Miniprotein binders against q56419. Designs and how they scored, part 246

Target 1, 326 residues: q56419
Amino acid sequence: MEGRTLEEVQEEVFKRHGVLVPKKELEDLAKALEEAGLLLTEKVEARLKEEEEKLKRERPMRLAGLSYPEGEREARAFLEAFRASYPGEGEEARVLLMPHLEPSRVPEVYGAALAALEKTPPPERIYLVGVAHRPLKEKAAALPVPFQTPFGPALPDLPALQALDALLPFELFNTPLAFREEHSLELPLFFLKGRFPEARVLPLLVARRSPELGEALKVVLRDFPGLLVLAVDLSHVGPRFGDTPLTRTLAEEARRRDLGFLERLAEGEPEAALAFLGANPTRIDGVEVVASLLPLLRERKGKVLAHRLDLEAPTLSAVGAGTLVL
Short names: E, the ipSAE of ESMFold2; O, the ipSAE of OpenDDE; V2, 0.75 times the mean of E and O plus 0.25 times the DockQ between their complexes.

## First folded at step 16 (miniprotein)

Design kh6 (at its last fold request DockQ between E and O 0.55; V2 from the best seeds 0.76)
Fold by OpenDDE base, look of step 17:
Parts: structure tokens; sequence; C-alpha cells
Structure kh6 (fold): chain B 326 residues (1-326), chain A 104 residues (1-104)
């Protein structure tokens, strides 16, 4: 039972319901529920255990020593350097949109995210919603295991994850292999864990727009408050993405799309942001995430802190990145 | 009526819960939900069944995690009975909100 002792469960039941349930009755009930397959534990934990055994019950760092330092001391210096790259001040975030692009490409955008986090009270939990760059079995997924970082493991918020799963019309804990190499979670998590070492995390991936996710999260966030983080990139233009080499015209269009998207989000108009993109000709990465989280983004006003369209010179392609606080 | 039959099955499920016969309880629950969904019961009517059974679990000292799991199983049963994903989610949210209001 998620590391909680039967005593802690008993105490929680007592605190919440005023009923002191004997430990033995709780054990018998838990056992009977396990036997009845009512405990998420057997099929989901057997699959999760099989997948957790496959994942050694943790998601190891994949980009340590490549995208960020592996050592804690060096990692802290890395954070400070990225923060220093953004000359502005942040604002308190309830929702943070930040990139998942290679940090060295857009340091000031990550710096802006760090600036926002400086003004944000430490959350109990972080809902980290990334983009699935691999197929998922469902429109969205979660991985309820510790994610390794240079600052120690980012521990999952299992109670909040279970509540989220219960409110979804599909299995949330699907496609664990999609998380194994997914940088859209690992990169932002480095910065988030470095700033909020005690926060639990809900690592979520979106492959396709899921209105169901937004509706479920709206309920869960009420009872399990926390920081919502959208780890998304913006436009993807140039030969790597099927366009001609980057031109001034193409770059201007990408910037226009990126900024127009972010500004409408900053105004609390996420539907207008999506509508503004239309067919999404510049391939803004975060569209499916935003479309999934509409209930959480509506009427929230905020500020665009940073934007960059970063040129990948070897491919004459560019990727947009932004930081938005709501 | 199909609704009355479903209600009878839930009463049996509650008795089975009291006896600790959880496998049989789940069978009755699935059967009741199937009847309801096949006969066009509202999400709220299905959620009521989940709520009633959850209250029995709470009375027996079930931790919140087990209640959440019950909600999930109700959703799975509804889906298996042919309910849309929208309907399944409405059932889950309604059940969750009612349970939360009652037990915190």
Amino acid sequence: as target 1 above (326 residues)
Amino acid sequence: SPIEEAKRLIEEAIRLAQEGRLEELLEKLREAIKILIENGASPEEVAEIAFRLAMEFVRRGAPPELILRLIKEVGRAAEAAGASRETVQRIAIEAYERIREEVG
C-alpha cells in the first residue's frame, strides 16, 4: 500500500471518518480486496510490477552527462548558470508552460522558468505533463515510479495518481516503455527537482488530445493541489520537419505562431490559442497537451516571460521554445 | 424492472461485502452495472450504486485507495457493458464527488 503503514492508514481513516478500524480488520479487508482483484495492485501492480521490475521500480537518468550534469554540485551550478541567463524577474506560477528542448539551445527560456519558480511557493506536488514522442496505448499515460535526478529521486504522488486514474475512462498506467527515453519529462524535471526537492511528481505524457484528462485533473487538483507544468515546445520548422531550409519568412511565421499561441494562453483563452493555430502549419508541439488541459487553462491570466526560435544550423531547421506563467 | 433487479443485486453485494466475500461481490456489482447500462440508466444512477457500496467499504474501514479502486472497477464494468468513455467518466466523477462529500 504505497509505503504507508497500516497504522498510517488507520490513523487517516480515524482522522477523516472518526472510525478506529482495528488493524486486523483492515488487513483482512485489504487481503480480501487483493484476492478479489480489487486492489489496483494485482493486475496493475502485476503489470506495473512486471514493468516496474523491468524498470527496476525507477526511471533512471538518460540524459545525465549529456544534457545536464550528473553530479549534484555541478548540477546546482548548471541551474544557477541557466537562471543567470535570464535577466528578468519571474512571477508566481500556478501553471507553468516551459520547454523540453535541449537546455543548451534555449538557456534563457529555462532561465525564465527558474525565475518563475523562484517566485512560486514550494508545491506539495508537481503535475508534470509532457509530450509523448513515442506511441502510447492510450491518449495519455502516467508512470508511477521514482524518476532519478542529480538532486535525488523525484518521488511519485501515488494517492493523486490513483485518484487521477479512477477518474479516467481508460487505464492511466499504460505504455511504461514510452517513459524510458522520454526527454519531455526528464529535462524539465531536472529544473523542477532542483528548485523543489521535496515536491512529489505526477509524470504524465500526452500523445493525443484527451479532454478526459483535463476534466479528471480539474477534480484531482482540487483535492490534491499542486503546480501544473506543461513541458512543451513550440514551432518545428525546416528540413527536419518537412519544410524548406529556414528563411526569414519561415522564421517570422514560426515566431508569429508561437507568440500568438502563448499570448492567447496568457489571456486565459486556450480555445482561442488553438483556433489561432488552425491546421498548425508550423507544428507547435504543445497543441495536444493544451487541448487536453483546457479546463485548467480557461480564464487564467498570466504572462509570457520568454520566447526563442532556436536555429539548428546543421539541418537549417528551427524549434520554438517559450516560458509562460499563469 | 431492470433497475429493481440491479438494486437487488447491490443489496446482495453489500451483504457479501459484510461477509468478506469480495469476489462474489464484484460479480454482483458487474452484473448490476451491466443491467443498468444495457437498460439506459443514467450515469448518476450507476454512480449511486458505486456510492452505496463505497459507504459499506468505508464503514468497514477501507482506506481511500480502495475506494478509488472501487470507482475504477465500476468504470471498467460500465465500459465492458458498452458505455461510452464519456459516460464512464461521468459515472466516475459523480461517484467520486458523492463519496468525497460524505467522507471527506
Scores: ipSAE 0.804, ipTM 0.925, lowest interface PAE 0.5, mean pLDDT 89
Fold by ESMFold2, fold request of step 19:
Structure kh6 (fold): chain B 326 residues (1-326), chain A 104 residues (1-104)
Amino acid sequence: as target 1 above (326 residues)
Amino acid sequence: SPIEEAKRLIEEAIRLAQEGRLEELLEKLREAIKILIENGASPEEVAEIAFRLAMEFVRRGAPPELILRLIKEVGRAAEAAGASRETVQRIAIEAYERIREEVG
């Protein structure tokens, strides 16, 4: 009751309705409401515990039928349509930066990633590094379970994940619930699993810059070679992200920031790419991932294959996406 | 002295490792690492202990999973004893590298 005494409530009821409710009845009502609140809390906690237990065994598809088809045949056709939306040829990638934005919004950017994968020898494993959209208990996390896809389960590389965990000063497997709805892994994984059906996966999330992750991955990638994928989006501008409505000037700034960031990465200069962003005024969300992985990005030169700053007309906002091979 | 006690605990842990008794040695290891960290042991000194224990398990044919678990447990013990996360990671990487160099 908003800090009101029972007598205040009693008087207010009497004043408005002419009925004097006994204090005992008000006390009983308050107790019942308190108990109901506890029951709702218990139900929520029980549900979350159930979800966490399920995530310890597998990570089911959450976006099938929404962002990509559920059936394998339709999913293969969908994947090939995306490749067709990028008319160019790719380049072999040892490191691939690709988006996690809704695929239909930036089809040629995902198509460019597929073109790069066509030129890339099938890896034994994929280090898939996304951006945590829910809080993590640590700076980074992994979930060592199969991730379901229309192309079958993407199996975890358990030996490499265990090695990575052993080399970190924190528990890598720390926040299963953060993976439940994490599209920054699920959307890129659809494309990666479709092209590399035999590759195992290390599904990783970064919440905050973790130099420790980069140091550990440098060692693990040496002994467990594979494809490193930075599944990140670029600028986020407009009212949905706390700005004024999108203007041509803001869009041009976002595009300039996106391309300047990508080009510096393509020169093998990840520190310069981060410095170029300064305070990150257009909210490129790849910053924490790049900052964590510096040892793996230095001196690795490559090429920007695609970029789009995609307009969200209903929200007067935009999100940038790019494809970079190193 | 504390250092002498840590050495005794380490030698007992080594004997348990020679018998393949990982679960039993972990309490001795945690106590020894706590003493060492509290008395200023370097990351390299702690990593050497992990290396020595791991080699006993390697000689017994232990699977890599067990060796990685040992490295993780050493790191956990160092963190619990108050070592910085940078120090914990240096311990783990040094131990891993030494084991890798020996085994190939």
Scores: ipSAE 0.882, ipTM 0.953, lowest interface PAE 0.4, mean pLDDT 91
ESMFold2, look of step 16: ipSAE 0.880; ipTM 0.952
ESMFold2 (binder alone), look of step 16: mean pLDDT 84; pTM 0.815
OpenDDE base, look of step 16: ipSAE 0.793; ipTM 0.920
ESMFold2, look of step 17: ipSAE 0.853; ipTM 0.942
ESMFold2 (binder alone), look of step 17: mean pLDDT 84; pTM 0.812
ESMFold2, fold request of step 19: ipSAE 0.872, 0.863; ipTM 0.950, 0.947
ESMFold2 (binder alone), fold request of step 19: mean pLDDT 85, 85, 85; pTM 0.823, 0.822, 0.818
OpenDDE base, fold request of step 19: ipSAE 0.765, 0.761, 0.773; ipTM 0.910, 0.909, 0.912

Design kh7 (at its last look DockQ between E and O 0.36; V2 from the best seeds 0.71)
Fold by OpenDDE base, look of step 16:
Structure kh7 (fold): chain B 326 residues (1-326), chain A 104 residues (1-104)
Amino acid sequence: as target 1 above (326 residues)
Amino acid sequence: SPIEEAKRLIEEAIRLAQEGREEELLEKLREAIKILIENGASPEEIAEIAFRLAMEFVRRGAPPELILRLIKEVGRAAEAAGASRETVQRIAIEAYERIREEVG
């Protein structure tokens, strides 16, 4: 914003792009930029410090009443509706790849994840690996506190988290503020906690590929067995991401890349999946997560249960989502 | 020699572990690791030091959390001494596996 008012920014975006961005979205962006430290005032700094201190105790819900219901009864009905949106049966998962996109955009993909979870014995713990949409101090991070959900708190597995930290050549417990509003953990966690209320959780974020994370997790998973969940989206195409408006050709390319990536993962060939993407011109979100977890994905055969490329009509952009079991 | 000094520091650290003097132990450990890394000690040699100290913790009835903390401190010391992240991780994993084999 560089000293401009929200109205001036809105007008400039409209003039340049012909898109009227709602003032609320600009407010949210400004807030996000402030939270990212780009527009820090003393007041914002004090607030961020307070929020950081709170995050030492718990991570509150941020999307309750927005992306999912806050009340437990309504939340259970929400889960059932999402499960119903997928007409197929699931497979037992040792590794689950699922989206973190707004649930209402891809209900059947979340439904497929729920179908897989129905066939999965209740794990003692869930390794939930999301994508950091904010900068981390390190390539990966964890937050070792309860995450609030409509089904009660998702409690951390502190012993397993400590073991993971011990096996990493960096401080795992870094950048707590990155977890405050990270939807890549919150949204999948809703479904996971709803299905497995007694499971402990290891909430992890990846900002950049960390082979060290995969090597450490390989050891930890042996001694602390559990379900590995990759909470990742797929292609991001269209004007929001620097492309032309979505066309049939662009959508076909996004689908080809998404499915080609997922199919190679389903064959137990994660290196081939990464190589298939090359420079990743359709911006598959999960690349850094997969690249970090190669030792855990190799030689595991599985099945693609669902895929969708979802159009965001206001921006003529689209995001890919998929569900894969291994 | 620097290596002989590092060995002396390690033996002192072991004595400190036997006495339950954790903070002083960590100081000696950091110094010893620094000397060893600077003089080309292998990850396996550093991991062996961590293992030996961990066995003293086990003997004293230390909980698993303290053993994991020891491994982490060894890694931090190696990093501070200029070891690569790959080397630091190798030390940590090797130490962890050796300890696991011994104590379950």
Scores: ipSAE 0.816, ipTM 0.930, lowest interface PAE 0.5, mean pLDDT 91
Fold by ESMFold2, look of step 16:
Structure kh7 (fold): chain B 326 residues (1-326), chain A 104 residues (1-104)
Amino acid sequence: as target 1 above (326 residues)
Amino acid sequence: SPIEEAKRLIEEAIRLAQEGREEELLEKLREAIKILIENGASPEEIAEIAFRLAMEFVRRGAPPELILRLIKEVGRAAEAAGASRETVQRIAIEAYERIREEVG
């Protein structure tokens, strides 16, 4: 009704249809529509509350049968095929940067991550830091529940998560629904759980840079040692992301920005890496995670193992993915 | 004075901690922290209170989960009393470090 009065609606109906609807009938209709809208809103809210409560107990697979196999035997073969896609050797990682892009699009980049894990002693726990694709109530969040995988549940490191929460000036366990469909954790976790089946996990999301998270993690990682994983993608360019159609020039710039960012991180210079990006014109999606974790990245030198700027033909766009060990 | 009232509340909280009465001590602790922050207490002073209470929990054999809960509740009380997030985090980290140094 666009804010019109019932009299105005009545007049318009008569002009258009030749029928004079009594005002009472229009009032009844308006109230019925309003009540139906309230019931729809209440039903949606009830469903979301139910989903939120379920996520306080476990996080189910959402991408099994879509991005990776559901069965354990097939999942192991899948994992080995990805390792084979990267012909090189890895390096031991204390910090690993890896993508969360659809694995079939960048197989050698995930293969490089697996190669790094082969050189990495099995950690007691993995700090898995992804990028929130849905709003969080705070700058960062965690979900302290088992995440289902084809290799069994990835169990949360509850003592480390509780310590992290205690050292933050906000509630860490703040937005369970943001984890429901969050592929930036699920896709990397498949590879990590497959290689380190006994490791517990701290599943973390960053929405906006949080220096507080970095300060707290510095303390928690000292007392609860483990593998720190930045599960981030790199440049996002093309019409899907607000640009003109992908050109050779734009693709070359995206690649240059991706590699320049990774190389400065590999030099132990995360502030320089962020400064190099400036306004982040190619929309590298790891910048908020890196900016949160500066205390953990400074002076830690390493190596870029792989990079790919992958074309999205249907959207004339591209996304960068890389593997960095520190 | 407000400072004397806060001190009395802290002494009560310590007694309750010695007796293992966790829920009751949290009420006294929240009140004391509110008074202290309103009267300009430093993050280090608040952290020392958390440390003293934690040591009573440790002496009684409390699991680490309860110690971390205490630290979190102190931070919550400080935030509720108007402390900045930077101050809240400094309280929590200082309390954690003191407890860690004593217990190992």
Scores: ipSAE 0.870, ipTM 0.947, lowest interface PAE 0.4, mean pLDDT 91
ESMFold2 (binder alone), look of step 16: mean pLDDT 84; pTM 0.810
ESMFold2, look of step 17: ipSAE 0.847; ipTM 0.939
ESMFold2 (binder alone), look of step 17: mean pLDDT 84; pTM 0.821
OpenDDE base, look of step 17: ipSAE 0.796; ipTM 0.915

Design kh8 (at its last look DockQ between E and O 0.90; V2 from the best seeds 0.85)
Fold by ESMFold2, look of step 16:
Structure kh8 (fold): chain B 326 residues (1-326), chain A 104 residues (1-104)
Amino acid sequence: as target 1 above (326 residues)
Amino acid sequence: SPIEEAKRLIEEAIRLAQEGREEELLEKLREAIKILIENGASPEEVAEIAFRLAMEFVRRGAPPELIFRLIKEVGRAAEAAGASRETVQRIAIEAYERIREEVG
């Protein structure tokens, strides 16, 4: 009844059905609908609090059977098939940039990450930094609980997480619900846990660039050494993202932006990588993570192992993914 | 004076830490940090309080969890007293570094 008076509704019912409904009866109906909406709101709020409490104990798999196999045997075969999709050798990584895009869309990019992990001594812990797709109460967040995988639970490194929280001027453990459906952690974690089953994990999300996170992580990584993983995608172009339909010119621009960004990171020049993107016209989603982690990326040289700008045919759009070792 | 009151609160917090009375010391700590921040204490001076309290936890064999919590509570108190986020982080990192130097 929004936008209409009760009199207008009354007239419409009379015109349509030949019955004049008293204004008080319409008023009673409107009140009942408002009260029912309030009850639905209360039930949604209660359900969300219940989910939040569950997430304080563990984070279950959300994409098993959808993006990767549910069973361990099938998951190991899946992992090895992805490695086989990359016909090359990796290099040791102290920092690894890898995608969080649907794995079947960019198999050789994930395969390159696996190749890098083959050359990487098993770390005691992995700092897994994804991109928040839901709002956080702060610029960044963590969830200090086991994340389930087909390879068993990825256990949190509680001492390192507590140290990190202590060194931040905001509460690190601030938005458990943001992790409920966050594929930017779950998809990379599948590959990381499959290759490093004994490593503990620091599951981190960035919503907006946080210099404070980088300063704290510089200290924590020194005392709690491990593998730093930037789980980020690159360009997002086409109508799904607000552009005209994908053209050769737009695809070439996206590829140029992706590779220029990665190459500058590989030269140890993260500020130059960010500056190269300017207004970020192809919407590389890795920028907020990179901008948060500048102290950890400066002067660290490495190599781009793989890149793909993958087409979404139904939407005439594309998303870029890459693998970078530092 | 305010500074003398802060010193008394710190000494009481240290005694509570020596006795393992962690929740009670937090109120003394918050009050002392508030006074110091309001009277222009440097990040290093505030971090010293965290260091002194942490040494009592270390001497009692406390797990790192309690030490990290102590650093976090000092930061929370500084923020509540009006310190900028940059200052809060500087206090926390300074305290962490001092404690780490002593206990490795």
Scores: ipSAE 0.870, ipTM 0.947, lowest interface PAE 0.4, mean pLDDT 91
Fold by OpenDDE base, look of step 16:
Structure kh8 (fold): chain B 326 residues (1-326), chain A 104 residues (1-104)
Amino acid sequence: as target 1 above (326 residues)
Amino acid sequence: SPIEEAKRLIEEAIRLAQEGREEELLEKLREAIKILIENGASPEEVAEIAFRLAMEFVRRGAPPELIFRLIKEVGRAAEAAGASRETVQRIAIEAYERIREEVG
């Protein structure tokens, strides 16, 4: 509607399509779009401001009852089922790369992450680095508030967050609204909180490569030790992402790039992993995160535990997911 | 010299800290950093100023949070004075490491 009145929209639809949409239906659609936050009206702006003020205190669950159970008992059963979906054993992780894709799409990949966490001593804190799917004011951001989970709130490590902010040449605590709907943190956090209920969390988002983040985190991790988690997906191919429908050739290329990326990370060669992707034609999601964390990934050897390229049948598109321990 | 002037401002800032005059302290700190950056001081020289002031805070029993805040304010002042992000980060890390070495 880009600033047009309902009457102007009605007239345009009539002119283009020969259909007179009743004003009431347009009003209902406008209301639905407002409720969905797709229309920037004064009401939506007021709501966003209210939500921003709430985000100063806590980040509520947004995907409870959708992507994972809201109730603790059911949530625990969910974790057990996901762990059961991976038949292998894990390894101790100092760095864990895991997906943030809808859990039901790649259960065994999350299961592999849980298997790794079983072999990992409980960390004092978790550095959870997700991908910003919304614009950030800066290259990276943090939200220094409790994140709600079915297992109770994931509490922030405020001292470590403050130390990190002090070592960054920009304001770390920016763009709080970007965290509101960001699933790249919420979904991994469910599994992490379920496994490590007492761990504090540093919820971080990366929108674009920030070498400064890696340098700062290298210092912070020395003095504030913890588990580093990269919550990233891999290739994104098909019509949703501007490609032709998924073919065997396209799927093989996506898998080749995903595995080639993960294997080079497992060898402790993150620069080689990035170079291997080149222009990243299959749109590996984790590139900007890895590029930001190079100092923390260098010379660390590990193992690829799982990989899947998951088909989204309605769009004939696919997304890669993997689990890597370092 | 500009460096000696900046050092004098930091001595004033230390006195202001002793008096609990935080805002005035920050003003002197910003001024000192501005002088240093504008006169081509190294990140290490700027970090030294932060370190000296931090040691006064530590002596007074300031919590670590205030030290982190101080480092951040130094970075902000350097940026405001036209320092690159790389320079700002180098100042912050150098100040942090020096403080850590001294206080544990």
Scores: ipSAE 0.808, ipTM 0.927, lowest interface PAE 0.5, mean pLDDT 91
ESMFold2 (binder alone), look of step 16: mean pLDDT 84; pTM 0.812

Design kh9 (at its last read DockQ between E and O 0.94; V2 from the best seeds 0.87)
Fold by ESMFold2, fold request of step 19:
Order: C-alpha cells, then structure tokens, then sequence
Structure kh9 (fold): chain B 326 residues (1-326), chain A 104 residues (1-104)
C-alpha cells in the first residue's frame, strides 16, 4: 500500500478478486498495520534496553566455538598450538601491539604475542585498547564489567577505570551495546587471559582519535601500572574494503606500509609512523588508536616480532596483522 | 554579586563535605561552578575548589572512588556551564594531581 491511496487499493482488490472491500475496512487495516509497526518498534527498543542492562553486569563470550574453543582444556591446548606457530623468542613488553583478526588466519602473529608475554612479568592489570566496529557515543568507551573467557572471567580494574573516567572530558561508560559483539577485545583477551589469569583488565575501545584519552592514560598508567595492549589490525586492501581487486602491486604496497608503520613505532616515533601513512591509502585500522596514545608511545623503542598480510582468496582482499613490542 | 554567591555556595559545600554529605554538596557545587565559569574563572581556580572538597573527604577516610566521583562531577558541571573539553580535562587533571601530591 506504499504510495497508493485507499481508493486505488480498493479498486485493485475488486479487479483481482471480485470483492469490494469497504473503504472503512481498508482504513481499519491501515491503522492496525501502523499500530503493529509502532508495537514492533517498542519491542525492539525494549530488547535493546534489556541487552544494555545485561552488559552493565558482564560481557559474555560471543566467539567461543567459532574462533576459539569453549572448554578450558581445549582452550589451553589452543594457546599452546598458537605459541608453537611462532618458533622464535619474544621480548619483554611494556606496550604490546597485536592483532584482532581471526586467529586461525594469522597463527604465527598471535604466537609472537604469546612469546612476548612469556618474557613479560605478570602485570597487575592490562589496558586493552581495541577498535570500535560499532559507533560510540564518544571518541572512546569502556565497559567496566567482567568479560567471560574459557579461563574464567577477566575482572575489571574498577579503581583504574574510575580514575580514567574522571580524567576524561566525556562519559567513558555510556556505550555498552558497542561491546556486545566487539571482537577486537574478545579475541586478544582470550590470549591475554590465558597467559595472565590474575591480571585485571581495562577494556577500552577507540572510534575516533582522542588526544584526551592519551593524556588521561598517561596519568592513570603512572599510578596504576600495567601492560598496554594495542589490539589493532593493519592494512585492509581489496574489493571487500572498497579497492580494486588485489594485485601483487597493491599487496606489496600494503606490506610496505604495514612494516614502515611498525618500524617507525618501534623507533619510538609514533608521529613519524602516522605521517608515513599520509592519507592511509591501505586503511591501517590501528591509526586512530596510535593517534590517541601518542604520549604513551613516544621515545619507547622496541621490535617488530611478526607480520603477515593475510590473503582472503574468495574476496580477492587482504588484511595485515603484526606483533610489536615496545 | 555572582562571584560572592559562588563563594558562599563553595563554603556551604565545604561544610557539607566536612559532614560527609556528598549528595547535598553536589547541588551547591554545580551551581557554584556554573557561576564561576560564566564569570571567567580559570581552570586552576576550579581545580582548587575540587581539591579543597576532596581533602575534606580524604580526612574522613573516604575511598578513592568517592574522590574520583567528585573530580568527575566537577568536570561535568564545568562542561554543562560551557567550558571546552580541553578546559574540562585540564581542571580534572590538575585537581587529581593536587590531591595526589597532598596524600601521596
């Protein structure tokens, strides 16, 4: 009935079926459909409110049985297999850059992160900074609740989260729904919780670069020391991301930009790393996180442990992933 | 005058803090900060108010989360009164640092 008058509908029904439906009955039907649409909207809003309220208490696993095993014993074996995929040794990290790409696609990159964690003294807390794939109400957000893992709940560091919120000129805890399906926290957290089962976490998302977040974290990390984790992916190239089909030239450019970015970060030069990318033509998704955290990355030297530009053959696209310790 | 009214509200908030009456002081604090921002108070002046109130709660043995909440409420009041986000953050960090220096 969209765009049609009730008279036109009435005539069409009569023409097709030989039945004249009184105009009042068509008006009653239109009203009922309008009321049903309003009720559906109310039901959807009520369910979203319920989900928001649940997320204010805990964040359940969404990828167990899909990206990692649900059971603890199988999850532990999964971690060991990933560590074995990287035959080298890591280095101690005060800051760790690691991917959030599907683990089976880049096993040695996650393995390198595990190798770094082996060399890292168990932290009291982990500042886990992912990339928001859903809109946030602000530039950044946190969810101060337990995140479930096969290794038990990753408990929030409430005092550090409260301090961070107090030092920001925006509300940090006002987008719980953005965490509902956010894999950029869940996938790295599986590995971090498996290696550091006693560490509390600050689960953070960045949607847009926030110098305010970096300034606040500089203060909070001084008083609440811990491991800073940038859970970010690198280049995104090919048709799935709005490019021409993946070619050797595009793949070589993406790899060059990934490594140039990581190498400049490893030299303690995060501004130079961002400048190297310019307009970011290969869509490294870590740029907003790095741009937010400049005060925490300056002058901190380290090492690139691993990199892969992983091919998605069905989509003729690729995603880069790397492991960097600072 | 507006500034004299803000000073009166702040002194009342301090008395309420000495009595541990957080919810009542927050109403007075919001009114005072609004007046001060509208009359050109510096971020340092507003941070000093947050510091003075926080110290009353510290003397009463308040847990850190109450101190963080006080800093946050000062920032919220400044933002509501039209302060830029840069100014709001400067207020919050300066208050935090002053409190930290005093209590170690």
Amino acid sequence: as target 1 above (326 residues)
Amino acid sequence: SPIEEAKRLIEEAIRLAQEGRLEELLEKLREAIKILIENGASPEEIAEIAFRLAMEFVRRGAPPELIFRLIKEVGRAAEAAGASRETVQRIAIEAYERIREEVG
Scores: ipSAE 0.878, ipTM 0.953, lowest interface PAE 0.4, mean pLDDT 91
Fold by OpenDDE base, look of step 20:
Structure kh9 (fold): chain B 326 residues (1-326), chain A 104 residues (1-104)
Amino acid sequence: as target 1 above (326 residues)
Amino acid sequence: SPIEEAKRLIEEAIRLAQEGRLEELLEKLREAIKILIENGASPEEIAEIAFRLAMEFVRRGAPPELIFRLIKEVGRAAEAAGASRETVQRIAIEAYERIREEVG
């Protein structure tokens, strides 16, 4: 009831439904909603506290049965189908940029990531860097607990996480609740765990560019070698993101930005990739991640394996996704 | 002098490290680092303290995790003393690299 008087609500109900609700009943309902809202708030707070305590032990699946199958057999079939959706061959990855978009929207892009993983020797650990879609207390965070997957838990690399924390000028283990529903880790992790069941994981989120993270990771990766994965989407255009409905012109601009970004990364020029975006008018999701990881991306030559700008028809909006190997 | 006090605290911390008394060591370390930073100690000087303490842990067969904790605590102490985040990270990386060079 955004600023409407009870009288205005009464009038609207009368106009819509032909029923004059007594003001007292509306007051009682408003009070009941307020009480329910307060009760909901306390209940929500208590639940959030309980969820935070649970996150000290494990991060449960949130998207199982929705974005990917919950059962292991079905999950394996899912992986095979996604791999089959990409007709090409992959390349060995030391750094993998892959999407975190709903897999069904961009199957061939995930397929390209799987193709790259087929050519990649099993890493001891995976540095999985996602995008924080919720606020963090710091520019970056980690959750040092097992992440549940249909293939079993993805276990954290505690020594490497501790080394990383030691080299950061802030507390790495912050904002555990930000990981609870963060799909930018969960979705890529499904594919990564399915391909590399024995790899330990460092689940990292970036909310804002952290050069400190890149410097710390450069040191840690030397002594704790592993696969670096940037789980990022590309352009976000259309009404959901504040634009007009998708047009040919807007789609062409989004693709231009996405490909121009990825190509410069493939050339080992991450600063040039960021500069190319400028104010980032098409809202490339991965900018803060790339800006944080510059030391790890410099001078690495690679290849763009896939790109798609996927239309969300109900909102006439589109999201870019890509797979890049370095 | 404050610097002499800091040096005494560091030597006490080293003794405590030799005894495996971590929490007491950290208290002395925080106090020493505070004094040193307030008196214009360089990041390299702070990193050297971390290195010296780490070597005592290594000699006692401390696991790498304890060394990482020590580095982190040095960084926290530096931050608490008013060091910039850049300085704190520089201390941590330098301490880490020195330790790595010595122990592999």
Scores: ipSAE 0.838, ipTM 0.940, lowest interface PAE 0.5, mean pLDDT 91
ESMFold2, look of step 16: ipSAE 0.862; ipTM 0.945
ESMFold2 (binder alone), look of step 16: mean pLDDT 85; pTM 0.828
OpenDDE base, look of step 16: ipSAE 0.836; ipTM 0.939
ESMFold2, look of step 17: ipSAE 0.873; ipTM 0.950
ESMFold2 (binder alone), look of step 17: mean pLDDT 85; pTM 0.824
OpenDDE base, look of step 17: ipSAE 0.837; ipTM 0.938
ESMFold2, look of step 18: ipSAE 0.873; ipTM 0.949
ESMFold2 (binder alone), look of step 18: mean pLDDT 85; pTM 0.824
OpenDDE base, look of step 18: ipSAE 0.837; ipTM 0.940
ESMFold2, fold request of step 19: ipSAE 0.866, 0.844; ipTM 0.948, 0.940
ESMFold2 (binder alone), fold request of step 19: mean pLDDT 86, 86, 86; pTM 0.839, 0.838, 0.835
OpenDDE base, fold request of step 19: ipSAE 0.827, 0.829, 0.828; ipTM 0.937, 0.938, 0.938
ESMFold2, look of step 20: ipSAE 0.870; ipTM 0.947
ESMFold2 (binder alone), look of step 20: mean pLDDT 85; pTM 0.828
ESMFold2, last read: ipSAE 0.870, 0.872, 0.870; ipTM 0.949, 0.950, 0.950
ESMFold2 (binder alone), last read: mean pLDDT 86, 86, 86; pTM 0.838, 0.837, 0.839
OpenDDE base, last read: ipSAE 0.827, 0.829, 0.829; ipTM 0.938, 0.938, 0.938

